# Designs tried in a protein design chat: VH-VL binders against o60147. Part 359

Target 1, 175 residues: o60147
Amino acid sequence: MLEKNKYLYIFRHIQTNQVLLSQGNVLKKTALFQLPYPLQKPVAPNGMRPAKLRKDHWVPLLKVEFPNESMFQSVFMQLLNYRKYRSVQPLTSDLLKLPIPVRRRKIMRQEVPNTIADLADILNKEKFPENSVRLQLSDKSDSEYADWPPSVQIDSEEIKLSRGFREKTTVDEAR
Key: E = the ipSAE of ESMFold2; O = the ipSAE of OpenDDE; V2 = 0.75 times the mean of E and O plus 0.25 times the DockQ between their complexes.

## First folded at step 17 (VH-VL)

Design kg17 (framework fv_dargistotug; at its last look DockQ between E and O 0.55; V2 from the best seeds 0.67)
Fold by ESMFold2, look of step 17:
Structure kg17 (fold): chain C 175 residues (1-175), chain A 118 residues (1-118), chain B 106 residues (1-106)
Amino acid sequence: as target 1 above (175 residues)
Amino acid sequence: QVQLVQSGSELKKPGASVKVSCKASGYTFRSYGMNWVRQAPGQGLEWMGWINTYSGEPTYAQGFTGRFVFSLDTSVSTAYLQISSLKAEDTAVYYCARGPYLNYFDYWGQGTLVTVSS
Amino acid sequence: DIQLTQSPSFLSASVGDRVTITCRASQDISSYLAWYQQKPGKAPKLLIYDASTLESGVPSRFSGSGSGTEFTLTISSLQPEDFATYYCQQDYEYPTFGGGTKVEIK
């Protein structure tokens, strides 16, 4: 019985910069539940949830390979909780002073750096073996949002796929 | 080594309440969600909802809001299902099942038969 | 909710037979489908997840295929311990189960 590696897939919205965590290389509709309901009031401008999953709006941000399911599940659940905790924090006075469209963009643009920082914080606190966790980014400069522990090996090659994490074959079953 | 052990069968009258326990062992309790699945006699499986074992936040499937309450005691790695105002149609086997966040269910408890009869 | 329709509902077969069970989803669920085996008086047991990935400890005579809306569980050579009820389950949306397929001895 061989234990198989597990992958965390993180997507970024092409327009809003919101982030979705995924247990598979294709997003599920339930991934949208990671986002708060759309806000009806001008005083709470963040946390929009689309009613429909538009897979063409979500592109790879990063992929993490874990050596086993136990490590993957621990990190995934913690990361999900970090995101939930951040989403319920009150807006700062500086944010509340901004015009609503500017405020929304500024808040949503924080999801990428915050998610990367949270991932690194979790991995720094875990006692994983050196080089046991492989990180691949779509933009390697995004690794600069955090300091990574010795357990993390950052892949020198960026993710090249533009829609999802699976390379399309020259002949698709839909043809 | 992963094990989910549920409390024993219950015989109840209509209008009573029941609380089913599901004690987990052999894994990190907060790393997997806990789901509840109902199976009425001679019927198929019905997902009732789940509880996030890290945050304690429950989610209920359509039709299971109100009388059904999920809860946790993380100090003893135990999930609970409470059913209030029991009705005859609540007669079923209730399973706890762990799984990744809103995913398939890789380990199941042995089931708890709740029988509601006057 | 996504409805899963299993076919057939009931199947009579002999030891050694090749058995196929289908699960049809009411909408595209990609490959997010699992198969479970349930014997009388027992909890369901996971066989396959992500449409085709065999759970550890499950015999290789079990296989799954399909994507989108059509999925198949195949038992290449039915064994005495395989007489059970089989359920499909999707996790593209909140989980739902198929109605089950009971496999009995002929």
Scores: ipSAE 0.588, ipTM 0.834, lowest interface PAE 2.0, mean pLDDT 87
Fold by OpenDDE, look of step 17:
Structure kg17 (fold): chain C 175 residues (1-175), chain A 118 residues (1-118), chain B 106 residues (1-106)
Amino acid sequence: as target 1 above (175 residues)
Amino acid sequence: QVQLVQSGSELKKPGASVKVSCKASGYTFRSYGMNWVRQAPGQGLEWMGWINTYSGEPTYAQGFTGRFVFSLDTSVSTAYLQISSLKAEDTAVYYCARGPYLNYFDYWGQGTLVTVSS
Amino acid sequence: DIQLTQSPSFLSASVGDRVTITCRASQDISSYLAWYQQKPGKAPKLLIYDASTLESGVPSRFSGSGSGTEFTLTISSLQPEDFATYYCQQDYEYPTFGGGTKVEIK
């Protein structure tokens, strides 16, 4: 029997660098709901929330394997919260000086490092068992965005997922 | 073990309000979303929306905006559904259901019958 | 919204029968489909998620298959306790349910 979902996939948009959290290796449309509503409903690559999921616009950033579903869910929910928190924070004076499109792009570019840092922070707080969480990155250098707790084992191999996600099958490890 | 226990049946008049509770136990409340599902008598299941138990942010399905309010009391691991300005059409069994973030529903409350009648 | 169409709406069967219920989605939902069993006066019970993964504690006579737009729930040998209404539910988009299939005694 397959275990319940214990795999977190994080994807980034190839143009905007927006980040989506996924409960599997196939993005659902619901993942788009993580993105904020724009004032005038622009679509990617203008940023914000597109109306449709273009799987080919998203590439995997990292994969995290948790010991069990409970740990996965906890981290997942917290990651969502961290993102939400940032989205409602007042903008810096420097950002406010920029035109809105430029501002949005700049903010979005920070989503990748912020998300990685968030993940590390959450995991640090959770105090999971040593080497119980496996982290695999598409780019190993991205691991440098954070200090990782002993619970995290960074895989020496980079993830090999590509654009154009395959349909989930019974053999998929994600869920 | 995971358990969702809902409040008892309600009989209300049109125009009144009702608040249904769903108390969760056996798991970390804030780690799973709480969904609300309506089932009118003899009808199928209808997803009403969900509330992010971590952030408290509710999301309502189309048709369930305005009169329907999801809320939480995390201190007692309880989710609430409030329906205001009740109509006869609101007569149904209301379920709370745990689920991962906008996924399937692995655990359900026993349901709360809300009857709206003159 | 994604519409799920179940067929048949009603099914009469006998104990021991092989029962198959179909759920069709209005668009491709990959494998993000769950099946529930509901008995009268009771809450739905999760049987299968992700199209084919059997929920813990669910008898092995239940199985799910399919991907994309067509899915099936199969009961290999219907038992007395299996007479109930079955619903499919997609979670690719905001959750929606099928109309249900009532399995009745023949």
Scores: ipSAE 0.838, ipTM 0.919, lowest interface PAE 0.6, mean pLDDT 91
ESMFold2 (binder alone), look of step 17: mean pLDDT 93; pTM 0.952

Design kg18 (framework fv_dargistotug; at its last look DockQ between E and O 0.04; V2 from the best seeds 0.00; counts 0 for: pae E 11.4 > 2, placed apart)
Fold by OpenDDE, look of step 17:
Structure kg18 (fold): chain C 175 residues (1-175), chain A 118 residues (1-118), chain B 106 residues (1-106)
Amino acid sequence: as target 1 above (175 residues)
Amino acid sequence: QVQLVQSGSELKKPGASVKVSCKASGYTFRSYGMNWVRQAPGQGLEWMGWINTYSGEPTYAQGFTGRFVFSLDTSVSTAYLQISSLKAEDTAVYYCARGPYLTYFDYWGQGTLVTVSS
Amino acid sequence: DIQLTQSPSFLSASVGDRVTITCRASQDISSYLAWYQQKPGKAPKLLIYDASTLESGVPSRFSGSGSGTEFTLTISSLQPEDFATYYCQQDYEYPTFGGGTKVEIK
């Protein structure tokens, strides 16, 4: 039987570099709820939570395959927590000196490396079996944002997903 | 095996409060969200919201803000639903349901009947 | 919010019948739809998720199909234990349920 919920997809916004976690290769609207600035009517370029999901504005950052659902869920929830934690931390004096839009953009630019680092940190703590987690990046250089534990096998091939998310079909990977 | 066990039926008067518990076992509690679903007598299922079991952050569906409070005791893998200022229309079976982050619900509690009657 | 409309609301069938229940979404939800079975006095039971993936332990006579806005639950050969109410649920946005379809004995 096909394992479910063992694939983590991380997407980044093409303009803001905001990051969304996905339990599948198709972003849901609920993914937008992960964004730290929950304003009712914001526009993504301003570093806010969009009211609508524009799939064409998001590109895959990486894909992670876990051995099973339990491992996936554990990492997924922790990633959410790490992100939330950062969003509520006091801003540094340097950031506070910047206009709000500039500040937000600067913070968002760090989301990609932070998320990758978070993932590595979580995986390091989890101590999963060696080479049990498969990581595929859209840009191999992004792997340099973190030191990866032995549990992580980085694919030599880059992720091939494009902006246009495939609709789920019966042959799609389990979420 | 995964189990969600809820507290027993409640009979309350209007204006009173009730707290329903949902004890989880057989899995890592903090790895799955806990959802609450209401079902009025003879009616369909209604998602009330969910609580992030890792962070403790609750999210309430529209119509379930104010009087409804989700909480956790992670030390005993238990989620709680508190309803204050009970109304007759709150009479329903309340379910806790495990689910991956804002997805489907793969395991359910047995439900807790809350009856509000004068 | 995404509204799910199930049809029919009530269905009378006999053991051995092929039963089809439809769920329509007010907007495109891709394949993010689940089906549940609920028997009287019991909690709902997950049957299918992601439109067509059968939950572990669920009999193969249950199947789901569809994408976008139209989805179908099919019971290939209705069994006595299948008389129940069935609900669809979308998770593309905050979860919402269909109104339910009660399958009764004819």
Scores: ipSAE 0.839, ipTM 0.919, lowest interface PAE 0.5, mean pLDDT 91
Fold by ESMFold2, look of step 17:
Structure kg18 (fold): chain C 175 residues (1-175), chain A 118 residues (1-118), chain B 106 residues (1-106)
Amino acid sequence: as target 1 above (175 residues)
Amino acid sequence: QVQLVQSGSELKKPGASVKVSCKASGYTFRSYGMNWVRQAPGQGLEWMGWINTYSGEPTYAQGFTGRFVFSLDTSVSTAYLQISSLKAEDTAVYYCARGPYLTYFDYWGQGTLVTVSS
Amino acid sequence: DIQLTQSPSFLSASVGDRVTITCRASQDISSYLAWYQQKPGKAPKLLIYDASTLESGVPSRFSGSGSGTEFTLTISSLQPEDFATYYCQQDYEYPTFGGGTKVEIK
């Protein structure tokens, strides 16, 4: 059998805390379409889409290793569906009372905790074998946004890379 | 290195106008909001509003919706505060401050003292 | 507008003292609070954001805590360069500042 795409990579925007999901350890420009609106538009009810992918603005939030490609695809698609569901929900009365720029920022700042909670909710429903899903975070305290099922093993080592999920080569140490 | 460099101090008469500049360097100007903060002599900090450096849309705090105008020249990474019909009560140090949209302010200009007296 | 009330308005302290400054919000602002240090004639300097996150280059003797309506800035061992005025600022909605706390030499 072919073993493909068993890793989920999640990035966080260093300034806005918006979240992007990726099959690969490097973001593609098309990942920006996960965000509802281009940055240049004046109104974005659930966030802003930057006009250009700035790879130096997106840092690792977490990665998840799944036992196989089928489990990865199921979780990945469900996460995208959760984000779509949130994007079409009516805004709460409390949010509607806020000035539009403040409302946008508050919504964007919730993307990290919401995505982590959604991931945990999906994993709780999937009933995977104990310790079959390995979760590694850039900040282990972020695991506190959710209750994790027994299937999830939270890696004791944090992701130490400050830019992307790729390690620097030894040539970079001389720079 | 991120820097915000403001124009020099101004001495003005009541009824005049002033335009304070804030030149940004060391970062992508359109990726961060620009805020204006006032501090009257011996007083605390007062947020006047901000300008979205990507769209050019200003937002003014309550009490600053009249004589105060924020603007940009993105070609030279510069934000401006214009105050018209100056009053003695406008005497203050005016700061520009950068931050992600509507957040904390991680970099500040050195301040521009505007003194209004006859 | 969200009002921020700082206490005390001023305090006298000696080098080496532990100093605690409080900031109370007129409503729940989650953890959307920053702390600034300002010396006379200088611009404010960001110390802490999101209630407890130290800004890069800020000494570890500074710490912040709190959520909801009550927040604290703590200086664990006051240094000569820490005599300044400290401001809190919320960014839950449009920014507002506290009235300031002046820390003076005893």
Scores: ipSAE 0.007, ipTM 0.503, lowest interface PAE 11.4, mean pLDDT 83
ESMFold2 (binder alone), look of step 17: mean pLDDT 94; pTM 0.958

Design kg19 (framework fv_dargistotug; at its last look DockQ between E and O 0.66; V2 from the best seeds 0.00; counts 0 for: pae E 3.8 > 2)
Fold by OpenDDE, look of step 17:
Structure kg19 (fold): chain C 175 residues (1-175), chain A 118 residues (1-118), chain B 106 residues (1-106)
Amino acid sequence: as target 1 above (175 residues)
Amino acid sequence: QVQLVQSGSELKKPGASVKVSCKASGYTFRSYGMNWVRQAPGQGLEWMGWINTYSGEPTYAQGFTGRFVFSLDTSVSTAYLQISSLKAEDTAVYYCARGPYLEYFDYWGQGTLVTVSS
Amino acid sequence: DIQLTQSPSFLSASVGDRVTITCRASQDISSYLAWYQQKPGKAPKLLIYDASTLESGVPSRFSGSGSGTEFTLTISSLQPEDFATYYCQQDYEYPTFGGGTKVEIK
């Protein structure tokens, strides 16, 4: 019997660098609901939350394999929370001086490093077993955005996923 | 083991309010979303929305805004559904259901029958 | 919203029969489809998720297949306890259910 999902996929928007968390290797429309700035009919990069999912606009950032579903779910929910928390924080005076579109773009560009840092922070707090979490990055340099706990093993190979999704394979049968 | 235990059946008059509880156990409450599903007598299943058990943020499906309120008491791993200004059309069995973030529902409460009758 | 259309709505079968239920989505939902079994007076029970993954504890006579817009639930050999209503549910967007298929004894 196959294990339930224990794979976290994180995608970034190719233009805005917005980040989406995926519980599978195929982005769902529901992933768009993670974006903190809901607009009625926005289209990236002009809008914060596009009305439609354009899978071709999203590229893989990283993949995380957890020991089990419970650990995955815990981290996933916490990641969502961290993002939400940032989205409701007061803007700095520097940001407020910028035109709204520029401001939004600047904020969005920070999502990648912030998300990576969040992940590391969460994992540090969780104190998972050593080398129990496998991290694969599309760009190894992105790992430098955080200090990783001993529980994290960073793969030497970079992630190779199609934009927006990757079809299920025997390797990713769980999700 | 994972269990969702809901409050008992309710009989209400039109215009009244009802609050259904769903107590979770056997897992980390904040790690899974809690969904609410309605089933009118003899009808199919209808997703009402969900509440993020970690953040407390509710999301309501179309048709379930206004009179329907999702809430939590995380200290007792309990989710609540409150329906105000009850109508006869609200007569249904209401289920809470655990699920990963906006995915499928792997565990269900036993359901709570809410009957609205004059 | 994504509409799921199940067929048939009603199905009469005998013990031992091979039963097939279809669920069609109004748009491509990849493999994000689940199947549930519901018996009278009981809560739905998850059978299959991600189109073809069998939930733990579910008998192997149940299987799911399909992707995109067409999905199938199959019971290879219907057992007495399998007479129930079955629902498909998509989670590509906000969850929606099919109309259900009631499997009755012939």
Scores: ipSAE 0.811, ipTM 0.906, lowest interface PAE 0.6, mean pLDDT 91
Fold by ESMFold2, look of step 17:
Structure kg19 (fold): chain C 175 residues (1-175), chain A 118 residues (1-118), chain B 106 residues (1-106)
Amino acid sequence: as target 1 above (175 residues)
Amino acid sequence: QVQLVQSGSELKKPGASVKVSCKASGYTFRSYGMNWVRQAPGQGLEWMGWINTYSGEPTYAQGFTGRFVFSLDTSVSTAYLQISSLKAEDTAVYYCARGPYLEYFDYWGQGTLVTVSS
Amino acid sequence: DIQLTQSPSFLSASVGDRVTITCRASQDISSYLAWYQQKPGKAPKLLIYDASTLESGVPSRFSGSGSGTEFTLTISSLQPEDFATYYCQQDYEYPTFGGGTKVEIK
């Protein structure tokens, strides 16, 4: 049976800075279920889930290449669990004193650094072979939210936001 | 080798309960979701929902949010489907199916026939 | 929510024929479509995922194509063991299945 390389794709919302994890380079509607609350319910202090996926509102944050499906699945499921755990924690008294719109924005602004830190924490614990996973960022300064284990090779080339995760096409080459 | 082995067929009366087991082997149980799929006699496939095997959180498809309960025993890599207050319309083969988080289903159990009749 | 319409619901073909089964989605699902084969009395078996990627161990006579709302499963040279019902399934949102296509051998 042939082993397949697997990729983790992480997207950021262009305005709210919410984060979505994806197994593919094009977001599925099911990715929205990673956000704690649907729009049609009263908004909890810690999040908001859009009713519809607006693909033009989500841009690449980072991409991770794993050598096999088993490594990918282990990391992906743990990362989802970290995010779920955080989303159900009691809010701090400082946050509860804020007006709901301000509180919501403050919580959302932490999703990028929190997700990057969670990813690094998982990778530090997993004891993967040195240089076995390749990390590519849209903004290389975002790697500074965490300390990365020897298993991670950070790509020097940034992801171009205007192309998403998509490979070059004939149309792109003409430009 | 990945294998999903389900409990045997059940014959029940209306109003009873049934618990179908699905024992997984050959892979890291907590790294893949467990789905339940129903197939009524002579009918197509119907996704009932899934359970996140890492967190234990179930998700039910529309129409399966009442009498159907998904659960796990991670110590023995086993998922369960419990159906309470059985109705004749619950007569079907019930499959467990493994898959990456809300994707395709790459391995299936052999199915468990639940028959509900007076 | 996403409806998958398979066509035809039934077909009869001879060994060696090229068989094409279609699956139409009620909305754009990108390439998030899988195909399954189910033989009588057996569980479904994954053939193709992500519209066109052949699952390991599946014969190369099976192929998938399509994107957006229109998808096809093709069997290039039908074999006696291909007598089965075939289902499409989307995973763009919560999974739904097509109604199935029963393939019988003449």
Scores: ipSAE 0.304, ipTM 0.746, lowest interface PAE 3.8, mean pLDDT 86
ESMFold2 (binder alone), look of step 17: mean pLDDT 94; pTM 0.956

Design kg2 (framework fv_dargistotug; at its last look DockQ between E and O 0.58; V2 from the best seeds 0.67)
Fold by OpenDDE, look of step 17:
Structure kg2 (fold): chain C 175 residues (1-175), chain A 118 residues (1-118), chain B 106 residues (1-106)
Amino acid sequence: as target 1 above (175 residues)
Amino acid sequence: QVQLVQSGSELKKPGASVKVSCKASGYTFRSYGMNWVRQAPGQGLEWMGWINTYSGEPTYAQGFTGRFVFSLDTSVSTAYLQISSLKAEDTAVYYCARGPYLSYFDYWGQGTLVTVSS
Amino acid sequence: DIQLTQSPSFLSASVGDRVTITCRASQDISSYLAWYQQKPGKAPKLLIYDASTLESGVPSRFSGSGSGTEFTLTISSLQPEDFATYYCQQDYEWPTFGGGTKVEIK
């Protein structure tokens, strides 16, 4: 029997370095809803978000393989929560001194290291079995943004960057 | 095993309110989103929205804003759907359904029939 | 907003028949398509997700195929318990369901 999805894909925007989480090897349009917006009552489908997902603007940052779906889902939801928490935090005095466009860019640039750090923190708390989580990065140096628990095995092979990323599977090859 | 158990059938008058509960068990409640799906008599399935069980943030589909409120009691792993100012057209079976984040729905409650009649 | 169109809406078949139901999306949804079975008075049951992955516990006579805009649910040999209404559902965008296909006894 095939297991349900146990793969976390994290994508970064090629220009802004914004981050999107994906539970599949293809970004969903709904991933856009992970982006911060003013506090409003969310209304589906696109009342508050961009109408289109420009897949070509996103490249894979990292891939995480979990032992099972439950572990994946737990980490995924927590990652979303961490991001949201940061988005609603008061801006630091240093940031407030910057022009709004510069401020926004600076905040967005921190999304990659913050997300990686979040992931490590979550995994540290989860106390998964040793070497049970496989982490593959597009840039190995990104792993330095965090201290990883023994549960994480960092893959020596890097993810190949590709715009409009879709990881090829055996099923895809058969089509 | 995963189970979603909903509250019993409701008979309400127009203008009244109803609150449907969905108690989850057999899994980590906060790890999966909870969706609400409506099915009018003899009709198809309609996604109403979902609530992020971790943050408590609800998202409502078009047509389900205003009178519809998703809420949680995480202490008892229960999701709630409240409908206010009930109308006859609200007569339907309401399902809660577990799913990965904004994905498919792998487990469903048994449904709650809400009948709105004068 | 993604619309799913199922065909046919009604299908009459006999036990042992090969049944095929089609779901067409208004735009490319990759493989983010699920199939459900619903019997009268019961909640929908997930059969297939990600277009072709069989949910645990679902008989192997059920299969799903397709990607992009066209998807198919196939029952290789219809069994008595398979008479029900089937729905497709996409999760590429905000979830939407097809109109359903009722499989009835011929």
Scores: ipSAE 0.799, ipTM 0.898, lowest interface PAE 0.6, mean pLDDT 91
Fold by ESMFold2, look of step 17:
Structure kg2 (fold): chain C 175 residues (1-175), chain A 118 residues (1-118), chain B 106 residues (1-106)
Amino acid sequence: as target 1 above (175 residues)
Amino acid sequence: QVQLVQSGSELKKPGASVKVSCKASGYTFRSYGMNWVRQAPGQGLEWMGWINTYSGEPTYAQGFTGRFVFSLDTSVSTAYLQISSLKAEDTAVYYCARGPYLSYFDYWGQGTLVTVSS
Amino acid sequence: DIQLTQSPSFLSASVGDRVTITCRASQDISSYLAWYQQKPGKAPKLLIYDASTLESGVPSRFSGSGSGTEFTLTISSLQPEDFATYYCQQDYEWPTFGGGTKVEIK
């Protein structure tokens, strides 16, 4: 039985630049569990993990097309683990010198480049066929955060959607 | 093909412990989460929680946070459910089920009947 | 917890009938709903995920529809092997199951 193509969807928060990984083009509420608690204590509404999913706050960062589910699942689970690993690492001395609000903002702003670098690191370690994985970005310059293996084909077209990964309906366009 | 094979039925006395195994084959074990689902005789399905097979981190549903322990042995692609201090109300069929991360369940084990009676 | 209410809880039908089962969620779950079939003494089997996507190897007489809070499973022409209990399950949040719908031979 030949498996069908699968997509990894990655979202960015419009204000904090935090990142969420998704198995579908619409975020689940459980995606919020990817975000760490604050380093000192968990504070759901005021920490790094918001109390509820605000779908209007999450916009496309990138989309990855895999030729089958097995490749997608392997990469997805590894990428989640990379993010967890980063979230529990000790703070650097430079970060510890910063006031807590400034430190948190700086950590959050690194999620985009870190996620892209982690994705590329995973794909460089996998032995996928040449040009078998298609990457599409909302901002093509973001591909410069990493060196991509021959298996990755970077789509020349940026993601043009302004709200999630769903294409706007005719009703929405009438607004 | 994907297969989940569970350990055999158990007959236990109240207060004892049981450990149900779920051996996976036919896929990359660490790429799919492992879920545990309970079904009391003649009743519906109840999600007990899941374990992240990549990290080993368990998550327990409401009501399953005390006596229920999920664990893994990734060297043999096996997930475990341990229930301690067994009560009569724990009598049920226990299923393991795999799926994408925090998602639907595409493959299920055959179930393990645990009967608790004095 | 997101509560799923299935209706009917029980129905009787003949081979060849069109059968419709509904699942109502206590809150908007987008399209994150799956349907399972369970025969007596057997594990559940995935039929449909993401509200309307048919799992590989599942007969085309099964279909799903809906989004938000209201979902349906339809069997276009009931076959003898379709007499079973059907469950809905959401995965928008921590998984929960509906109470089930038993489909019996008339």
Scores: ipSAE 0.595, ipTM 0.828, lowest interface PAE 1.7, mean pLDDT 87
ESMFold2 (binder alone), look of step 17: mean pLDDT 94; pTM 0.955

